VH-VL binders against Uncharacterized protein AF_1118. Designs and how they scored, part 16

Target 1, 158 residues: Uncharacterized protein AF_1118, of Archaeoglobus fulgidus (o29147)
Amino acid sequence: EDFSMDAEQLAVVLLKNTISNLEMSNKFVEILDNSGSDSVYQNLWGVIYGALAVMAVNNEVTTALLDEVSKSQELSSKVGDAINSLGENSTVVFGDVNGSKGLTLILRKESEVLQNGSYPYSDNETLSEAYARVVAEFTSRSVDFIVKLFSKIDEAWV
Key: E = the ipSAE of ESMFold2; O = the ipSAE of OpenDDE; V2 = 0.75 times the mean of E and O plus 0.25 times the DockQ between their complexes.

## First folded at step 6 (VH-VL)

Design C13 (framework fv_rolinsatamab; at its last look DockQ between E and O 0.01; V2 from the best seeds 0.00; counts 0 for: pae E 24.3 > 2, off the site)
Fold by ESMFold2, look of step 7:
Structure C13 (fold): chain C 158 residues (1-158), chain A 122 residues (1-122), chain B 107 residues (1-107)
Amino acid sequence: as target 1 above (158 residues)
Amino acid sequence: EVQLVQSGAEVKKPGSSVKVSCKASGYTFTNYYMHWVRQAPGQGLEWIGWINPNYGSTHYNQKFKDRATLTVDKSTSTAYMELSSLRSEDTAVYYCARTGYSMGRNDYFDYWGQGTLVTVSS
Amino acid sequence: DIQMTQSPSSVSASVGDRVTITCKASQGISSYVAWYQQKPGKSPKLLIYAASSLQSGVPSRFSDSGSGTDFTLTISSLQPEDFATYFCQQYKSYPLTFGGGTKVEIK
């Protein structure tokens, strides 16, 4: 067998990736806070509106694509076959309630790794300590960010 | 201009049935739920039920579910409420009313029919 | 069923008076309240929905406040055309229910 990865080692890698993603999100909020400007939050409403407008146009494009697929029996059948195949293999991909395979196995191993308390994240933190730190900071900064952002919605260009 | 025009007043004997019509105009009939509400003389309002004109589904106040039937005719943009086994306490003005929202559950009424008086007396 | 208790049942008032009508729900209904005006011989007319949203064409002297169970319709300065019966309605859950009505009449 040419490829193998221990589920516990995969869980460690996924936890490190999750922690890193939260750290990047917290850094982005820190940059916004350091800007200190009400106009940054007003301009973010413009960015949010622009993103929503792009998604609306993208939905029109996606609808046109789906209309073309619906006109073709061959393409519709291919989509249906893919959906059925995923459903027939769902336990292999997602796992079972016992956490013995698939994604549920990885989630069970992540819990075990965090409970262990000895896996390092950095020179001065375990994975458990780092995870707790970034979650607490993300929660606090998200609340502050949302309050600041929505306090300026009446003054934004909509 | 949105209009809901109901059929004329009716006098009925106990045990009979009545069918009230509500002709809609000025909007896309199938995009809005139609509700029926009644008001006994000098009394408050009582909700009977709704129909989704798009696919004919209904929901009834349990008080009326065995006697009320809501239907629509899409081709004429007309909603109907039929109430059977009439009793004297069914004497009321019956209104059709449109939801103020085109889809989903948000059940307040921005347009009302003029009302149809149904009198049940022996 | 959610019972809507409306008070007072009637009020005598003069043009220019502030009129306050209260509606209390037997359970929490969030902001799912609407208010209607009904003149004699006429069907109800929507004034306010979602406990704060004024229907198009309704004068700004009409307002409401409240959330949860206690809701208030206020007419800040009563006009001759405001003499009518007013109803609250909840639309949080079925069956939809209405308050008993408040008749605003000339003193």
Scores: ipSAE 0.000, ipTM 0.451, lowest interface PAE 24.3, mean pLDDT 78
Fold by ESMFold2-Fast, scan of step 6:
Structure C13 (fold): chain C 158 residues (1-158), chain A 122 residues (1-122), chain B 107 residues (1-107)
Amino acid sequence: as target 1 above (158 residues)
Amino acid sequence: EVQLVQSGAEVKKPGSSVKVSCKASGYTFTNYYMHWVRQAPGQGLEWIGWINPNYGSTHYNQKFKDRATLTVDKSTSTAYMELSSLRSEDTAVYYCARTGYSMGRNDYFDYWGQGTLVTVSS
Amino acid sequence: DIQMTQSPSSVSASVGDRVTITCKASQGISSYVAWYQQKPGKSPKLLIYAASSLQSGVPSRFSDSGSGTDFTLTISSLQPEDFATYFCQQYKSYPLTFGGGTKVEIK
């Protein structure tokens, strides 16, 4: 009966089961390519790529999807913008890690650095904790967008 | 059902380039990453890189980044690997291989081409 | 890079034997390991992925145990068609890396 808890469950379902492999990503692109100027979809890419970055560090998506995001300046900028909008003081940066493209995740909450590291296609318990906090912040700040995103994705599979 | 058919053996001189093809059939070409792996005579397997056939995006093993180019032709469901500045150490069987199918990490290879022997000799 | 170390490099065995091949990762790879079989002159064939998932069509005598850094491929009762070279592969991080291979030879 708590709306916040319901939105958290929807966010978890969305993040884990909607964009978890290349086939799902391709379906998403097809839907968004046909969306035109719908204002809901104008912010959808940012939300999706922010979710992909968080899901990737929690083993929720393929390493190939994480690599595709991390090596593209455009995609890394969208992911960075999305994660910064999801959680206060949350930052995702992409860059070279020992000569390779990788993910550097910097999560700041309550004026503290919660997680700081370079994770080229790796996940750990500390990142799992950070993921949960980012999801909670996303839920609190973007409940409306989560609900709309879920409904649009569900529509695509019907 | 699923088949990956590669081009025939090549003999090249040092400093030249080689382009190997891999024709896919029996599945939706754009839904699976295509990887390239080589095996030198008597040696183990070495990963070169992958290409996403839908977007053309690529990722390379750093060892090959400056010499390997992966491309696709979606109209013919064919993947290509070009390796430039060939050295004798590049003599190997080159394989294309399809990424696995799973919800999580899937950079394992469920189907492989038959291999293309590239011999580099002076 | 994650190094994958296989042992032994070769093993001589008879039909009906239990054969074990070990694979050790230089860092934790969770369950992101796959095993391949390669016969002379042929391409590798996927046996197992995600440490425990048997590829469709692969006989149940093939199994894997382990997680984290240490993995073991077991052939419970070796058959004539199993004489081949076996490779492990990690897919936790790039670059993807393979073990050096274990040749299972007839005794």
Scores: ipSAE 0.000, ipTM 0.497, lowest interface PAE 15.6, mean pLDDT 68
Fold by OpenDDE, look of step 7:
Structure C13 (fold): chain C 158 residues (1-158), chain A 122 residues (1-122), chain B 107 residues (1-107)
Amino acid sequence: as target 1 above (158 residues)
Amino acid sequence: EVQLVQSGAEVKKPGSSVKVSCKASGYTFTNYYMHWVRQAPGQGLEWIGWINPNYGSTHYNQKFKDRATLTVDKSTSTAYMELSSLRSEDTAVYYCARTGYSMGRNDYFDYWGQGTLVTVSS
Amino acid sequence: DIQMTQSPSSVSASVGDRVTITCKASQGISSYVAWYQQKPGKSPKLLIYAASSLQSGVPSRFSDSGSGTDFTLTISSLQPEDFATYFCQQYKSYPLTFGGGTKVEIK
């Protein structure tokens, strides 16, 4: 089966995407840190609150939608069929302990790729090196950011 | 200096098996996929498969998946290609070849073994 | 399988000549093509990969062009040591496949 080869290639793409996303996150935190004002952290709490409010509204909308679905036998059946399909194909979708298929295969391939130093991220850096770099930077920046953010929580609504 | 040194020529009977070795040196053996390619006399090149020396994972050309077996010995940095149920059509020079750049499907070969002639005749 | 049709099968040329070898893929392979040189009794030698990347140590007189399905290897000025057989290879998908080869002979 050639699927394993596709999985390996997919793993490389996924890793690149993860690395890229972390780089973006790191850059965002850097921008906030360099904004020149501690008020950014205060205002960020406002944004977080707003996001939570949106999530709450979204939950209400979702609930309303589910209620509407529940009123329709046809729609309920479609949802039920979808869930049943996932259940019946759980091994195909999620894989097995051996990582021979599904998501476990992807994870195994990602692990394999990361343990293989031959996979490049750029001309100057391997995937493994790049991933290690952005994780380290992300961890460092995240901790600093969290400390700063929480240090301003009591000033958030002033 | 990267080197791939293969075992010597083989003469085999039809139906038998042959196992060719490829000893790698001059680089980290487990960091690069090892491919196998054969070339019949006066003919073109035919890809057999690859092995990831680090994990032992393999991928075969469908044509050979039932007869070819790729293995490695990490302790000796040696790759092996075994071909069973030999036929006269399997007479060819067999090469091990290192992938030059492992990036998705970047399976080109920057270093080759010297080749091993396998002759299958009754 | 992706077929690589290489042409011509042979070409007679003289030192100093411009030699062009063509490889056509049966389907799009983007730039996933490599070129090899093989001399009698020797293993293939990588010349170019990923369409325009010269392998280290390969003379600049070797170049390639193309994308998609049509690819060309060019030797701008043939040298005595260039008489050999040349192969193209696709690595877009498995199984990896090679062209039939082009033998560059002395005219």
Scores: ipSAE 0.000, ipTM 0.568, lowest interface PAE 12.3, mean pLDDT 85
ESMFold2 (binder alone), look of step 7: mean pLDDT 91; pTM 0.938

Design C14 (framework fv_rolinsatamab)
Fold by ESMFold2-Fast, scan of step 6:
Structure C14 (fold): chain C 158 residues (1-158), chain A 122 residues (1-122), chain B 107 residues (1-107)
Amino acid sequence: as target 1 above (158 residues)
Amino acid sequence: EVQLVQSGAEVKKPGSSVKVSCKASGYTFTNYYMHWVRQAPGQGLEWIGWINPNYGSTHYNQKFKDRATLTVDKSTSTAYMELSSLRSEDTAVYYCARHLDYGSKFSYMDVWGQGTLVTVSS
Amino acid sequence: DIQMTQSPSSVSASVGDRVTITCKASQGISSYVAWYQQKPGKSPKLLIYAASSLQSGVPSRFSDSGSGTDFTLTISSLQPEDFATYFCQQYKSYPLTFGGGTKVEIK
């Protein structure tokens, strides 16, 4: 079996789905910009990135999640805390890389931040093995994050 | 070729307003938030606010909220900062600066304009 | 507002020296700190973001360390082009705030 190749294919599909949903995330940002509160807006940026990192996210589920989060100061704060917790281990950033728009996957190890293409190596870990581990960790955390938020949305609101 | 070019130096009287321009080139203007930061002579940097050029939404440092207005003109890829009710303490170099990533929650600036000196004197 | 305090305000150094400058946040900012270099008469240039990520084209002699409230920028072997003022910036919360700057001067 070629687990490293499987992990690379999974990463490509996940990143493609995230990128293709950027138009939707930009539309959600427009809605959030009209919410009025800077602290709420900051917390909701993470919800957008978290939701888009999940391969199976559909537009209806993402819209419902963002709508519920925007109605609750408490939930938006908890979402912010959850994202910060996940961000200490992994972060996906779209930015200007070498003068062009690029995608950077950042994984924190201790006090160091690691970029896509600059993976840390364990004593006997190859680049392919490190990449597969990073992709698996990112995917797992993104799924867990969304599941936790959906569980919160299912709670009774009063 | 990514660059931000700002308007020239201004000398203004107390109580007046100033409007500084920042023309972007070499990238898709609407894809990156634009920040405004000032620096008084010999002093540190002070953040004024940002504007999302795609939607026109803004966020201000509360210190400047009542006096600063950030706008954009998409047709010319130009951002503007207007500061009203000027005082001598507003004498500073004003910078526009591009947010590293459109839609990112991380607010650090990768490309900066050359700066515009605004002097407030009688 | 989160206050960023830099020390020293200036340091005199020679080419080849190791230079360290510190930045303290008035409350916890985790690792959300960026560092900028500014030469006289020029705009700031981004050096480091997301704690330890070097901006493209920045030499490896620049590094940072720290977490929580205490952060350090290190230049391992100072070069002639490194004489400049350095600023830290937090991006944990709005408003964005900068340190007061540290001027690195030739001895």
Scores: ipSAE 0.000, ipTM 0.484, lowest interface PAE 17.0, mean pLDDT 66

Design C15 (framework fv_rolinsatamab)
Fold by ESMFold2-Fast, scan of step 6:
Structure C15 (fold): chain C 158 residues (1-158), chain A 122 residues (1-122), chain B 107 residues (1-107)
Amino acid sequence: as target 1 above (158 residues)
Amino acid sequence: EVQLVQSGAEVKKPGSSVKVSCKASGYTFTNYYMHWVRQAPGQGLEWIGWINPNYGSTHYNQKFKDRATLTVDKSTSTAYMELSSLRSEDTAVYYCAREGTFYHSGQPFDYWGQGTLVTVSS
Amino acid sequence: DIQMTQSPSSVSASVGDRVTITCKASQGISSYVAWYQQKPGKSPKLLIYAASSLQSGVPSRFSDSGSGTDFTLTISSLQPEDFATYFCQQYKSYPLTFGGGTKVEIK
């Protein structure tokens, strides 16, 4: 559950937490749907869907991120500011990667897969359908996807 | 620069197994998923599955999961596809193909091996 | 499973012609479509991915259009090296699936 884990420990954590993550992720979708007119969420749509894919397979990350978003508008502002300040080919980590109660939100500005859910997303999908697709796709390959992503951030994972 | 070189053609009897190799060079083998795809004469392309060379994790097309086994040897940068219980309809050219983007899932195949013809005949 | 239906199965064309190949997904796949070129006896080569992203080194005469379920590959001015079989592929969900192929052959 700690982002300092090796690949085998991470795989065990992700495998064991798949179902419990779904309900938390659904609550996050409810918050995003209610914020459709909010320009911050509109601009972060793809990034948030990428983060939801990561969170769908890790209960602690999902719970921590949902808790932080619910507590203050400051987190959404920080995410927006980080994206605006990123250079191309950059990754941003939010939160304390070494803390037992830390939140890690991994953003990759150039990632088309992570940002394909950007608002407005494809014309044949509602927000709920797009989210379900992302969750299903990443859940089936979540271990490998997350390991690939984390290997690009040495400080957050080995 | 990037190359995927596959083993040579094989002729097999029904009920046997075949193991095709795919040797990668010109990039960091463990950073990219390796997929396997086949093409029967006169048929389209058919996806078999993928393997993560770093961790050995695999995902299979349901059609092949009971017969296909994907493995890697990291020390030689070689991927393997073994297909058991061969039937005449398994006659095809088998390809290994690299997934194009390191951190994405479900990406298109940017580099392909030259193909290995497997003929199953009674 | 998402079925990819490709048409036509073959087309006869001359150098300089505009060639159009269509691909239809049985379900919405957004922009998760790729196009490959395969010459006789050779492996497929990636041309286009993510509906309109041209692979490095691929000539600008190749383009695609479409979203959702209906996709089109266009070769604006056919060259001698373009006589080949073309395949579409969806990579939105597993299993990954391909179209049946379109053979572009000399008139």
Scores: ipSAE 0.000, ipTM 0.487, lowest interface PAE 16.4, mean pLDDT 66

Design C16 (framework fv_rolinsatamab)
Fold by ESMFold2-Fast, scan of step 6:
Structure C16 (fold): chain C 158 residues (1-158), chain A 123 residues (1-123), chain B 107 residues (1-107)
Amino acid sequence: as target 1 above (158 residues)
Amino acid sequence: EVQLVQSGAEVKKPGSSVKVSCKASGYTFTNYYMHWVRQAPGQGLEWIGWINPNYGSTHYNQKFKDRATLTVDKSTSTAYMELSSLRSEDTAVYYCARQYSLGNPYSTAFDIWGQGTLVTVSS
Amino acid sequence: DIQMTQSPSSVSASVGDRVTITCKASQGISSYVAWYQQKPGKSPKLLIYAASSLQSGVPSRFSDSGSGTDFTLTISSLQPEDFATYFCQQYKSYPLTFGGGTKVEIK
């Protein structure tokens, strides 16, 4: 499908889906815009990438963003750090390991660690389709996590 | 019971290669990344690399990249580590270890370890 | 590479003692540290990882603390089965690196 949108525009749309307050939405857009200018903003970008991974749709831009996060140890570490800082919360992480056609899925519950798994690609399935399928399945299970994630971004922005 | 069972001790000459096996049982082999770690006598632990058993994708510590080769045989749930151009300083116990990731695919701890394989490299 | 410096190299202790082992990273690793116990002739056993998560079956007397570059493993009341070598490991950046180990031995 033809879906023309850059990563920033997609992030704004996804943020608006969870943050109905326009003023707050604009503040998060400002954080995204300045992610390379300040170490605090760069750390929060990791949280945004985590949110995008959970909220991803069948979209080439989102797939490229998830692929970049999966291949970048630094961005991946920042996402992990941000998620760990949420403490006793459910966590969902998606990623493709360098050159692998499998997706890594982890679900972590309060004080518990659930078994992680790898989702293989079908011969007829693209990376985008695989991410959309896995993300869609777990997005419905992760509404509370997404809310907590954006609450953490809000607290850290100031 | 979840287990990783490794091949027996080996004595090798400098310049040769060694191939250590690690047979997994009690879990779905393809669901967990397998890592290789070594420990020289009286020294600390040193990470060699990982392999994704589902697709055979690998990542290596740069120190071992030109000499180490990680492979798997899914039909037997067995992982292998081959180390070439052996030197005396490669004398160590080599471990396979299962990754249990909690945050992201690159960050991990090892929850299950093989018993270790002693590789001795001497004249 | 991130260097993990562990101290002390060894500590002599008695049953019931509080034992503290320190691990210092050469650069910030946030909370991405795991701790292992290794008994002579055996493979390492995972004790603690990610956000102070205690591995299943590990006694509650084991705990960790720290963030950034300075980390501590504490055994609140040493038991006979705790005499072993302990290692820290960072998993923030490749290559994964371990501390040099701390041997906890009988006084």
Scores: ipSAE 0.000, ipTM 0.495, lowest interface PAE 14.6, mean pLDDT 66

Design C2 (from C1 with heavy chain G99H S100G G101S N102T Y103F S105G Y106K; framework fv_rolinsatamab)
Fold by ESMFold2-Fast, scan of step 6:
Structure C2 (fold): chain C 158 residues (1-158), chain A 121 residues (1-121), chain B 107 residues (1-107)
Amino acid sequence: as target 1 above (158 residues)
Amino acid sequence: EVQLVQSGAEVKKPGSSVKVSCKASGYTFTSYWMHWVRQAPGQGLEWIGYIYPSGGYTYYNQKFKDRATLTVDKSTSTAYMELSSLRSEDTAVYYCARHGSTFLGKYFDYWGQGTLVTVSS
Amino acid sequence: DIQMTQSPSSVSASVGDRVTITCKASQGISSYVAWYQQKPGKSPKLLIYAASSLQSGVPSRFSDSGSGTDFTLTISSLQPEDFATYFCQQYNSYPWTFGGGTKVEIK
């Protein structure tokens, strides 16, 4: 959870409006593109990039989300671009975590870090097995976050 | 060993409701979606909706959204489907089915044994 | 909603025969199709997912081909345990939909 309650409520209102209205999508894009130290802006940025990161690893979430954002051409384009770039900007690093072996998953868009996490694994676990487990764990946590966000949007929209 | 065990057959009157249970074992309950699918006599399979147990988040087929309620009890690894305002057309075998993420590539890889719900006056 | 149309509705075949079942989507679904086998009184069993990925433990005589709107399940050499009803499913968009089923019967 990288956002305050105010940011979550703002995200619900803005995403609902931007999904259903291109003009509101332009306003939302303006907020995302402007740089600043405002905590609400930083948290909203994190929410959007977190959503895009999850979509790179889960096609069901991507399909459901794209069905919703297809009502907004600008959001749909930005989401599509982010998904395409995430495949080239994801890395898994093998390393020590508090004295035990672990994996760190780093997702990027250009120079920005979208998400990181550290997951321990045993010596008996192969790299492929550890990677699969780390991706599943990351996906589970990220999907939970995004499903919660979209559940709130659905409640507000209906 | 993954198992989904459903509650027994039910006979209901029109206008009543039914609640079917699906108890999961052999895997981490909160890591997989649980779907509900029905099969009416002489017809194909019809998707009702899903629940993601970790967060309790649901998605419904619009045909059932006003009558179906999907819930879970994480402490017992049990999923529930409640269908209200029953009609004779709701007579069917109701299945729970597990679905993993697309990364895992598993779609309805395990099914419950089915629960026959008969709606008759 | 995407409609899934299966043909034939039934087929009579002998052990050793090649059996082909067709599934047509009312609109494009890329490769997002799965196939299930159902025996009388039993729940469906996953055979193939993502149009070409054989589920663990499923015999290699089962295969899928096709893209877009037209998909085919093939059983290369029918065995006694293969007499069942087969269903296709699309998971390209919600609601997820199934074909009407194809019953494979002994001649």
Scores: ipSAE 0.000, ipTM 0.478, lowest interface PAE 14.9, mean pLDDT 67

Design C3 (from C1 with heavy chain G99S S100N G101Y N102L Y103G L104T S105G Y106Q; framework fv_rolinsatamab)
Fold by ESMFold2-Fast, scan of step 6:
Structure C3 (fold): chain C 158 residues (1-158), chain A 121 residues (1-121), chain B 107 residues (1-107)
Amino acid sequence: as target 1 above (158 residues)
Amino acid sequence: EVQLVQSGAEVKKPGSSVKVSCKASGYTFTSYWMHWVRQAPGQGLEWIGYIYPSGGYTYYNQKFKDRATLTVDKSTSTAYMELSSLRSEDTAVYYCARSNYLGTGQYFDYWGQGTLVTVSS
Amino acid sequence: DIQMTQSPSSVSASVGDRVTITCKASQGISSYVAWYQQKPGKSPKLLIYAASSLQSGVPSRFSDSGSGTDFTLTISSLQPEDFATYFCQQYNSYPWTFGGGTKVEIK
């Protein structure tokens, strides 16, 4: 009936979308820090509108992929293994991000990776389920952060 | 190699301010969180706050929020901690310490050598 | 604030001894605990994080056990370079808090 996407392809798309959302959040912060004139704010608004659209698409794509992956425990496990094996300089780690427990995407060579044991995830949650949850939560947090930043810029401009 | 090098010892009068520097090298300064922790003579460690250098975002321990100011100079990869309205109880070694990229902020993998701040009349 | 209580405050030990240091949190912190070693006149050095993860370059004689509120740092066979003060830290909730420290002294 249904054809599952390759686990490696799903892992790459999930990781890239998560990293893209993080990079866009960081870019907005950097641009805001460097802004100091009306012309810069005009350009920043254009960038924010563009990034909000991209982040919304990335969230929709990531959610759809996570939903697809969740249909198969075997596929979820394989995707988790693939993400851990990619050799990318980022990985998913449980931790505190600005007071938000359980949400972290950090550099692989500088940080923890998801454990094979119960810590940092619960005993009734598989490794694949844990990373899928963290990715979804992080994606939502990134969107919330950008929306809040945009609202603050709009308030200051008015 | 990662290094955090702090400014030298300071002696200050009660009511004054002190500004301690922490120069980072051996890694991408803007990719890691910088924390400040102090230790009074013979006492334990006390967390002051953190700054995320890329965005300049700060979070303070409420005990220090009205007196501490954390800043960075990205061009020189240097972090600063300023503490105002100094009291004798502020006599301590002040450390800068790094945490993992993008705000785990939870544990400290590299520390500066410490700066002794003595508050006395 | 979460209070971290360490015991003992000091322990005298000989090279080759097994040393245990206990850290108790005033409320549940899951596995969000780190351990640091500090030698006189030096900065703290990270030993263990996430209750069980050994920092790169730290000898395997250092280990942690525990979860929730009770944590134990163990040095399986004390070496001359291990005479130092040890601190636990919780990072479950702000503000980050540390234990009072345990001084491991030569016997």
Scores: ipSAE 0.000, ipTM 0.483, lowest interface PAE 14.4, mean pLDDT 70

